# Ledger of designs, part 17: VHH binders against q08ba6

Target 1, 224 residues: q08ba6
Amino acid sequence: ESEYEERRDAEARRVKSGIKQASIFTLEECARIEAKIDEVVAKADKGLYREHTVDRAPLRNKYFFGEGYTYGAQLEKRGPGQERLYSKGEVDDIPDWVHELVIDRLVTHGVIPEGFVNSAVINDYQPGGCIVSHVDPIHIFERPIVSVSFFSDSALCFGCKFLFKPIRVSEPVLHLPVRRGSVTVLSGYAADDITHCIRPQDIKERRAVIILRKTRADAPRLDS
Below, E stands for the ipSAE of ESMFold2; O stands for the ipSAE of OpenDDE; V2 stands for 0.75 times the mean of E and O plus 0.25 times the DockQ between their complexes.

## First folded at step 6 (VHH; framework vhh_6qgx_2)

Design x7 (at its last look DockQ between E and O 0.01; V2 from the best seeds 0.00; counts 0 for: pae E 15.7 > 2, placed apart)
Fold by OpenDDE, look of step 6:
Structure x7 (fold): chain B 224 residues (1-224), chain A 125 residues (1-125)
Amino acid sequence: as target 1 above (224 residues)
Amino acid sequence: QVQLVESGGGLVQAGGSLRLSCAASGFTFSRYAMAWFRRAPGKEREFVAAISWSGGSTFYTDSVKGRFTISRDHAKNTVSLQMNSLRPEDTAVYYCAADLGEYYDWSSEAEYDYWGQGTRVTVSA
């Protein structure tokens, strides 16, 4: 048990070495962005987006802009490494407000270089929603992985496993608080060598995240 | 409003055939993998078959391989299960399920987002 804890602590340190966080957005700025997210939701509900822009699940909706990718059911073969980009044009362009209100701020603060982001995904969670442990597809996206959190405080968990019936999550290697308006940057061990997830118990109220990434030039695409 | 409505169940003799159908509505059918599960009396629900979003890939539990065929019709938003050479042990309520694809285990109930109410299949000896 002691050895296990020591190993966990060591791994936690590795994870932390690949994590940067910053509080860039004020509450006022968050409110403005959150209003824009609501507009996206409303537009999606009206069926005004391209087919592959919107993914709906019971307690989580995803909105893909710029570049979208397939996972799981959209693939002939499932599993890590099998993810594929959609053909260009299959998802809607990144909204202007994302550039103006989010990306430009990240660039100004030196989080990412200008022109880095070509994929923006909004994950919108309802209470009790979750995302299972995963690694952002390394064959699809460059590093770092940048995310900005909205609506409520939550947490990212690293190195935990999901069990089902009922949904249970093992003790994580690292529990990382993610506050409203905070930016999280994943690289190195945190992005590549350990899984991350959102546990159901860490979403007590609505929470959204905008994930900003750059696709690899050699990222594989689905055939149209 | 999401709906999955199964049909085609009934009583059949061993060695007979049935074709189950599931009509889907209220979600983007083409983005979802579809599956059939079944629950026999006194047993837990188990995976039967799944089909990828495109229909290009199918998956079966071992006990039904070679006997059951899953297919889908995008134009009609339906998924079907052709069941041949039925056996008494195939007796169950059969459920249609839809999977957005967040998970990678086709056989796990937890991966499926939407479920039908089921259709009863009874195979007599």
Scores: ipSAE 0.036, ipTM 0.372, lowest interface PAE 4.4, mean pLDDT 91
Fold by ESMFold2, look of step 6:
Structure x7 (fold): chain B 224 residues (1-224), chain A 125 residues (1-125)
Amino acid sequence: as target 1 above (224 residues)
Amino acid sequence: QVQLVESGGGLVQAGGSLRLSCAASGFTFSRYAMAWFRRAPGKEREFVAAISWSGGSTFYTDSVKGRFTISRDHAKNTVSLQMNSLRPEDTAVYYCAADLGEYYDWSSEAEYDYWGQGTRVTVSA
């Protein structure tokens, strides 16, 4: 019992060692960015993005910019390491406003080096939306993984089992708050050695996140 | 074997300035967020200021905004708190703290793994 608690505490400390958070964006800056996210949604609703830019799922839409990749049911061969980047030009470029309002601010504040980001994803959640337990594919993306939260507060859960039929989630090793305007940086153990998810109960109202990553130079590509 | 050693405290008149310093050793300084907390006589310890591991983000309690500046020097493994326009209500023991796993709530003392012994600041009227 006490040995079990010690092991869980030790794992939580290992996870925390790979997490950094910062509050960079003011309420006004958040409002500007949120208006731009709404413009992305509207443009997607008009069918004005490339097919692989937009991925629609129940209660969660994803918008890939710069680079996109195959995952889940999109894979011809299943299993770890099977994700592949789409061919160049099959997703829309990162919008200028993402560079101006988000990426450049992160660089100026020392969160990431200049020129690091070549992939931006917007995840837009409706109430009760979720993302299953996963690790951002190590063979596709360098570390760190940087995200910025918008619209509402939520939580990122580590080390829980996300099961289906019915949807149930085991108690996480770490429940990490992700507040509107906050920056979350994952590296080390938190990025590579434990899964993370967003539970349906942690999305109580519309939420969005912008995820900023660098693809590896040797990341496999569908036509490579 | 982590050590945080504060210095620069003392007696100063209201309106004056002090610079506190915290020397860190025994850990990889560049991986830690750093903070200052203070405890006034008869009060609970409260958050003053924090700085991210990179130095790119700083946070302040409302009562010190515009008067105090937190900074860090990675070459010297130090965190400093420049305190200007000091007031009698700034009288407290000031503590340096370090946290590897940074969370959004920088003001929670429970998030900080390592603490110094404190340096006393007294601001006379």
Scores: ipSAE 0.000, ipTM 0.153, lowest interface PAE 15.7, mean pLDDT 85
ESMFold2 (binder alone), look of step 6: mean pLDDT 85; pTM 0.872

Design x8 (at its last look DockQ between E and O 0.61; V2 from the best seeds 0.00; counts 0 for: pae E 12.2 > 2)
Fold by OpenDDE, look of step 6:
Structure x8 (fold): chain B 224 residues (1-224), chain A 123 residues (1-123)
Amino acid sequence: as target 1 above (224 residues)
Amino acid sequence: QVQLVESGGGLVQAGGSLRLSCAASGFTFSRYAMAWFRRAPGKEREFVAAISWSGGSTFYTDSVKGRFTISRDHAKNTVSLQMNSLRPEDTAVYYCAADYLPYSSEWTLYDYWGQGTRVTVSA
């Protein structure tokens, strides 16, 4: 047990080395962005987006802009490594407000270079919602992975596994608080060598995250 | 079908060396951390070593540090365990395992397992 703890601590340190956080957005700015997110939700509900822009699941909706990807449900093989970008144009363009209100701020603050982001994903969680442990596909996205959190405070967990028989989540290597308006930047070990997730118990109120990424030029893409 | 096939086990004298290999197939190897576990007679399966997806990070149980080295070959979809300065207490069936949770000592969490290869170290 002691050895295990030491190992976890060591790994936690490695994870932390690849994490940067910043509070860039004011409450007013958050409110403004959150209103825009609501507009996205409303638009989606009206069926005004392209088919692959909207991904619905219980207690969690995803909205893909710029570039979207699939786990290859239509492919023979599924699972990690099988992710593919949709053909160009299959998802809606990144909204102007995302550029103006979010990306530009990140650039101004030196979080990412100008022109870096070509994929923006909004994950909108209801209480009890979750996203299972994963690594952002390394063959799809360059690093770093940047995210901005909205609506409520939550936590990002690293190095835990979702188990479904019975339903439970293993103890994470790192439990990272993510506050409303906070920016999280994942690189190195945190992005490449450990999984991250949002546990159901960490979503107590509505929460949304905007994930800003750059796709690799050689990222595999589905045929139209 | 997912397969992990271990090889390289055998009988060796104390102080000797063995190199175990595990060939992986049926899943995207580069997206899984790989590990070695072992089970000695009458004991539970225990963590030995793990290596991250990229191969850039490794971890070992204390008892094997400095003696064992885990490595992986992405081109061949293999993970290896070089075991030097072997001791009688290293006697066990060694299992290759794959998971997306690196360095976990909880063997029950691992997604895929090999059938094991027996290592016997004589005094």
Scores: ipSAE 0.112, ipTM 0.566, lowest interface PAE 2.7, mean pLDDT 91
Fold by ESMFold2, look of step 6:
Structure x8 (fold): chain B 224 residues (1-224), chain A 123 residues (1-123)
Amino acid sequence: as target 1 above (224 residues)
Amino acid sequence: QVQLVESGGGLVQAGGSLRLSCAASGFTFSRYAMAWFRRAPGKEREFVAAISWSGGSTFYTDSVKGRFTISRDHAKNTVSLQMNSLRPEDTAVYYCAADYLPYSSEWTLYDYWGQGTRVTVSA
């Protein structure tokens, strides 16, 4: 019992050693970015993006910019390690406002070096939305993985398992708050050696996240 | 479909060594955390050691730290447990387990299990 608690605490410390968080974006900056996110949603609803830019799921839509990759049901060979980048030009470029309002601010604050980001993904959650436990594909993306939260506060959970029909989630090793306007940086153990998820109960109001990554030079591409 | 097959068990004198091996098939080995659990006669299943799916992190129950080493070989799809300085209290059936989550000390989180290999450590 206390030995079990000590092991879970040690695991949580290993996870936390790979996490950095910063409060960078003011409420006014968040509102500006959130308006831009709404513009992306509206453009997608009108069918104005390239085919692989938009991926729709119940209560969670994804918008891939710069680089996109196959996952889940889109994989011809399913399972971890089978993800592939789409060919260049199959997703829309990173919008200028993402560079100007988000990426440049992260560079200025020393979160990432200039020129690091070539992939920006917006995940837009409705209440009760979720993303199952996963690791951002190591064979596709370099580390760190950087995310910025918008609209509402939520939590990023580490080390839990989803049960389905209905969705239930085991107790996480670490429940990490992700507040509106905050930046979360995953590296080391947190990025590579433990899964993370967003639980349905942690999305109480609409939430969006912008995820900023660099693809590996040797990342495999679909149809080579 | 998924198979985990343990080998390397046997009878050994206290202070001796054994190396257990677990051959895995039917899943993408490199994406699963692997663990060893053991069950001594008349006792509950006990966590022994785990290794993350990448191989970057290992965990051990306190009673085996410094004596046991878990490792994995992605080319052979095997996980191994090198057991040194064996004691009579290490006598148990040793089970290999696999799970997608790298969270590793709780046996109920492991999806797949082997049938076990017996280790007996005589005084």
Scores: ipSAE 0.000, ipTM 0.280, lowest interface PAE 12.2, mean pLDDT 86
ESMFold2 (binder alone), look of step 6: mean pLDDT 85; pTM 0.871

## First folded at step 8 (VHH; framework vhh_gefurulimab)

Design b5a (at its last look DockQ between E and O 0.01; V2 from the best seeds 0.00; counts 0 for: pae O 11.8 > 2, placed apart)
Fold by ESMFold2, look of step 8:
Structure b5a (fold): chain B 224 residues (1-224), chain A 122 residues (1-122)
Amino acid sequence: as target 1 above (224 residues)
Amino acid sequence: EVQLVESGGGLVKPGGSLRLSCAASGFTFSEYAAAWFRQAPGKEREFVSAIWSGGSTDYADSVKGRFTISRDNAKNSLYLQMNSLRAEDTAVYYCAADHFTTEYSLEEYDYWGQGTLVTVSS
């Protein structure tokens, strides 16, 4: 149907209006950061982080620093608005190297203002790993949502729907390349009005992303 | 009570057609993604097709071009038009619905029907 294609094209334009990308990190800087990510993985494998810092799923591990929140299977109630921050102290602080090697570089290049970030999460994907379609919870996080990609190239897909057993993913409204060392900034329509995901077919090699966010002052917490 | 009820199964000759229906009740069907699965004797249940709440569709490779999924939200119904049927299409066909998955929801569909038998035999 031509109307289906026109609707998708119009939405893709709306999504693009909320996306900024920059190439900030050199190959050498990426290698340093990637070595630090490997140290995080090793430390987690030894059980040396707080329990809620580490969240394991098949072919994708997530490491919450500064603030963490209930997501996916940790939710007691399904649906938008049900995510809650863990109690203070239940996740480890943002490591010094994240501030030094990542956040400060983003501040220096004008991507975010100093002092903006209080949440850093590392997603570490093995080949074929994925993250289902979601919106970063509006009631938890301010915008923009900033991410930096490492190890390998991939794509961030917008507007996909997932079904399981087996995994089936609908065609994306927008397929956005996310290259090693690239910074992606989501705001507006891209952050709030459409879901995004990483499809299994877009993770061909080990990939990691560091996601940098600020929690809202009124974000709900599990012990509230 | 939430219910999905399949109908329209039966015996058909190779090359023939059938239209399956799934009637939904007890929930807001229009907000759900819906799918057809099938299970042949001695085999695992396999995906046939899906239609999301926004109307986009997907098909298993084995049925592309022969099967068409559709929905009528006003009638709370899901359909599968099955053309050019083959012996390999013989199976119990199941209707399923899922509201939305969360980031870590790799579990079951929310609701399943009890199935309708399709037999393709000369």
Scores: ipSAE 0.012, ipTM 0.352, lowest interface PAE 8.0, mean pLDDT 87
Fold by OpenDDE, look of step 8:
Structure b5a (fold): chain B 224 residues (1-224), chain A 122 residues (1-122)
Amino acid sequence: as target 1 above (224 residues)
Amino acid sequence: EVQLVESGGGLVKPGGSLRLSCAASGFTFSEYAAAWFRQAPGKEREFVSAIWSGGSTDYADSVKGRFTISRDNAKNSLYLQMNSLRAEDTAVYYCAADHFTTEYSLEEYDYWGQGTLVTVSS
């Protein structure tokens, strides 16, 4: 047991070495961005986005901008490495407000270089919603993976396993608190070598995250 | 102007306890990642503990279970509760803060205090 704990601790440290966090956005800035997210939701509800821009689930909606990709049930063959980018133009462009209010702030603070982001995904969770353990597809996205959290505090878990029917989550290697307005940057071991997830119990209120990434130039695409 | 001011250092016997404080001015501490570092005589400055902007905490293996990092937002202060102190804990302890950082890298902290001396001796 002691050995197990030591191994877990060692792995946790490895995960942490690939994690950076920042508090860049003020509460006022968060509120402004959150209002924009609400506008996105409203627009989606009106059916004003392209088909593949919006992915709906009971406790989670995703909005894909710039570059979208297939996952989960959308795949003919499931499993790691099977994700594909949609053809260009299949999802809506990254909104101007995302550039102005979010990306520019990250660039100004030296989190990412200018021109890095070409994919922005908004995940909007209701209480009890979750994101299953995964690694952001390495064949699709370059590193680092940058996310900004909104509406409420939550936690990002690393190294846990999801079981279904019912949804169960194993004990994570690392439990990382993520506050409203916080920026999380994943690289190295945290991005490539261990899964991350959000457990249902860690979303007690509405939560949204904007995930900002760069697609690989050689990322595979679906045939048009 | 941003300023960090450490206090609470002093002479303590092995097994004793101290509480270090770091008062911040010119910025809101809770909006920053914050950390304690220490530098023993003749040694390099080393990581002791950190609290991330998101609230997560971490500790060096050498202090885990003995030290506790915390913040008081109302007082705009950072604390380090040090229990079961050992001779090897003798060092100048520094408070550090940054908007964007990892827990362990010295160069990732933009702001530093002047340090407070902790001496553990029988």
Scores: ipSAE 0.006, ipTM 0.238, lowest interface PAE 11.8, mean pLDDT 89
ESMFold2 (binder alone), look of step 8: mean pLDDT 81; pTM 0.818

Design b5b (at its last look DockQ between E and O 0.01; V2 from the best seeds 0.00; counts 0 for: pae E 9.6 > 2, placed apart)
Fold by ESMFold2, look of step 8:
Structure b5b (fold): chain B 224 residues (1-224), chain A 122 residues (1-122)
Amino acid sequence: as target 1 above (224 residues)
Amino acid sequence: EVQLVESGGGLVKPGGSLRLSCAASGFTFSEYAAAWFRQAPGKEREFVSAIWSGGSTDYADSVKGRFTISRDNAKNSLYLQMNSLRAEDTAVYYCAADHWTTEYSLEEYDYWGQGTLVTVSS
């Protein structure tokens, strides 16, 4: 066994120590939630959400509820750590169905305490969509980071490096299956000390994820 | 203000070498991925090489083994050592930089330099 493989195995164990997964949602519950996700998409297509609720990108749309934040081209100053929450009221409130069908279910199953969540994001991927390697901004969000997968199975990859034009992705330290209806909880090393991504090859069919987070009390916000 | 300035281009005979430099200012360079691109007359801009903030590198197949990308974070500088130059390496070479995007796919680098011309001709 090479030193390279030994080091990667050790890091994979550190990553695993910060991951919990559970299969909470039945096929019928998934179908109901997926129909609600389609309603969000339709409402967004009609222009019925607040300005910063909807962020469109090739092969991936994002829908911010409760709290939203600047990233990528939206940053006033470029660089890591520059993400800022939008002013209160700039994104739509978390829809009632998210509380009823998703958050309350997670509370009932002991995944999160009641009242924890104040941010819900829906990412809706088309085949070949991706999200580059990142850490959910530590200065914005408390841990854990909770997600629930819908429509199709995929994988969350840890420790990849990206190359652009064309997109190429290095081998992950850990390839974590994220199945339809499963809940994934990131904390510790997995949330803070290594990047994660969704590779284009791991989105074979339409996939959505609902990401549930709590913003830090001291999270920076866009001024004025 | 963010600025990327390339230098080191010139005329070189086939088989020769050049070292390109890119001086970065207005941001903490060590936090950014950086890359070299090139554009030959009448062609689309193409990827040459990249180096991420953590030091991982990659190369286009056409330059692999001949070109070496490196960075000096203390001097906010990016370099491209070009050896065994060929006529097809003739192009304007551009420095580019991009920061990590937390939840957005990167389709283009955030910042670009104005370019430096490399001509490989006898």
Scores: ipSAE 0.007, ipTM 0.223, lowest interface PAE 9.6, mean pLDDT 86
Fold by OpenDDE, look of step 8:
Structure b5b (fold): chain B 224 residues (1-224), chain A 122 residues (1-122)
Amino acid sequence: as target 1 above (224 residues)
Amino acid sequence: EVQLVESGGGLVKPGGSLRLSCAASGFTFSEYAAAWFRQAPGKEREFVSAIWSGGSTDYADSVKGRFTISRDNAKNSLYLQMNSLRAEDTAVYYCAADHWTTEYSLEEYDYWGQGTLVTVSS
């Protein structure tokens, strides 16, 4: 109905107001960074990272650097707000190449201030992989949430509902293209008030994302 | 000083082809999203095509399948190959570049050329 569409459009506008995207990384830079991501994958496959640095799933692997946090099945009590940082030292440090090739580039372009990032997560997706609807834990991470996409083009969806067995995803409020080499910055309504996800159908090729965030000083931690 | 200079415009018959060029100076094009826009007489400027720094491309529906955007990093240049030209493609074509872009706000580019005229007429 017309009213539903109007409400949806209004919400979409709110989401958009909290989104910035930048085209910064060149083809060469993308290739270089992607090669480094492959090195991370290879190192992980060799078992050379700390236990909590690597999280494996059939169509998605996650690599936590600097600061890691618990989610999903890792939680004793599940649900929003239950995420906790690991104790310091439980995950590997942010690799030098991430600082040199990614973070410094973002700082130079004024995307984030120097010294902002203390957590870097690499999500590596295979075709058909996905990330379920979520809000980046507000009690763990400051805003904005910054991500850089690699290998292939995909889309970030806002306002989807996930149903399982089988996986079904509702129509999003906003479908945001995330292109190779692009930077996405989430703040405000887009970061705090609506869920975002990647639908399986939006990953047709291998896709990786580096998520760069700052942890809150008062973020709760697990006891070691 | 940053500058974009378009060239390649001219008169062409319907069904013909043209290749537009945009030479950039004062900045490295490969680090930017680059786009072609056009403005027909009496109409608003409209999006034609874009190429992002990572190599992704997009096209307006009206030109999809007929136009191809590309860049030459060594020449610091942007190109628009226009095939199967139509009368409605007649416009001044502008080159643009920007670091910050969204799918929903493609007309907000930092740098613009002066434009080159393309006239498609029998």
Scores: ipSAE 0.531, ipTM 0.805, lowest interface PAE 0.9, mean pLDDT 92
ESMFold2 (binder alone), look of step 8: mean pLDDT 81; pTM 0.818

Design b5c (at its last look DockQ between E and O 0.08; V2 from the best seeds 0.00; counts 0 for: pae E 13.6 > 2, placed apart)
Fold by ESMFold2, look of step 8:
Structure b5c (fold): chain B 224 residues (1-224), chain A 122 residues (1-122)
Amino acid sequence: as target 1 above (224 residues)
Amino acid sequence: EVQLVESGGGLVKPGGSLRLSCAASGFTFSEYAAAWFRQAPGKEREFVSAIYSGGSTTYADSVKGRFTISRDNAKNSLYLQMNSLRAEDTAVYYCAADHWTTEYSLEEYDYWGQGTLVTVSS
């Protein structure tokens, strides 16, 4: 009742304190970037990327550039904190167009400092695709976590619980719109202290996101 | 009332240094991105440097290595230390702040100061 609502409102405020958003990409810039994302998808379909660059799942493919890491079924050991960076060279370099069209624009507009990004991931969702509740691994990545949305509008949900068979998702603490061309920056509570996800019902059309991160100097890497 | 008030502009010889200040009032400065822009006569306004609520900074290529942006949230103040000044640095310098938890362009700032003139000449 009222105590529950107070707790949820307080948590939503804590989440909001760690979120910054801006729309800095014009429709024309979005269209250019989206064409480049399509080129990545086509290249991956032809098998032209390194083994750990491409991770396929139903209705969602991930493309890791610069750095990649083990997660989910790929983990050698079960338990929290077990994600590891792949050895250098097992993941393709960040494409030049990501630097030129995305990272440099973010730097110029003051979203991130120059030289911050060494990891870029493209998540490409088909309608009904999702990503389960998670926290970007704190032992692998520095903060902030920066993302830019493309193709269609969607929402980033915080604090959901996922159930499976069938997929069911609890009500979020915060339902954050992520519009085409918008930049979302996660830090603080939003990055570290609550999970986030994309729900299947929030992907109504093809959507992609480019996620830009910096790996920690002490991030564990798979043994040489 | 929201105010941004610049100070510290003036006449400086080439190679000299100058420190600009911007005093903020009427809003929670620590939650805002803050930036310096400049406008030379007859030119478009140009981005100089920004500092974000988390302390990260960025600089235009033309000023990297010579200018340093900083903030003091306890004093609600933004600073620009300008070293190795050149004639091309002559401009009116503007303080700006934006609460960019919105979808607005980062090139557009919600709050602007009235500017302080920096003149670099012999």
Scores: ipSAE 0.000, ipTM 0.131, lowest interface PAE 13.6, mean pLDDT 85
Fold by OpenDDE, look of step 8:
Structure b5c (fold): chain B 224 residues (1-224), chain A 122 residues (1-122)
Amino acid sequence: as target 1 above (224 residues)
Amino acid sequence: EVQLVESGGGLVKPGGSLRLSCAASGFTFSEYAAAWFRQAPGKEREFVSAIYSGGSTTYADSVKGRFTISRDNAKNSLYLQMNSLRAEDTAVYYCAADHWTTEYSLEEYDYWGQGTLVTVSS
């Protein structure tokens, strides 16, 4: 038992070594960005986006901009490594406000280099929503993985196992608070070697995250 | 020049209250996480509370329920309302600010004030 705890602690340290967080966005900036997210939601509800831009679920909606990719039930063959980028043009372009209000801020603060981001995903969660344990596809996205959280505070868990029917989540190796307006940067062990998730119990209020990534030049794409 | 200046420290009786202020200048305070630290005599500096740019707050267990951190971005100011003060709260209190934060290593702030002394004594 003591050995187990020691191993867990050691792994937690490895995870931490690959995590950076920044407090950058002001209250006013958060409010402005959140309003833009609401506009995205409204536009989606009107059916004004391309088909693959919007992915709806009862407690979670995803909006793909710039570059989209297939996952889960969308795949003929499921499992890690099977994700594919959509053909170019299958999802809407990254909105100007994302560049102006989010990406430029990250660049000016030295979080990411200019021109790095070509994929922006907005995950919008309702209370009790979740994202299952996963590794961002290594064959699709370069590192680091950058995310900015909005609307409410939550937590990102590392090293959880998901069981279904009903949804159950094992004890995480690391429980990382992700606060409103916070930037989280995942690299190394945290991005590549351990799964991360958001547990249902960690979303008590509406929460949205903008995930900013760079696709690999050699990322596989679906046939057009 | 970046500057953080604490004020509001003083002598108070156990059970009393104090409000500390920190005035920031030379940078856009609203874009930073801000925190209070304290250092008691003969002890290491310890985390007290933080408020992030998005408004979230965190507290050391020892001060939860008694202390409240807040900020006024228009005034570039940070505050610490300290209630139900105890003798063990006696310390020099420091204001700090940083863009980059970690939940587990909160002491690595870029900017620090000179500190203000809080003495809780009967």
Scores: ipSAE 0.355, ipTM 0.716, lowest interface PAE 1.2, mean pLDDT 92
ESMFold2 (binder alone), look of step 8: mean pLDDT 81; pTM 0.823

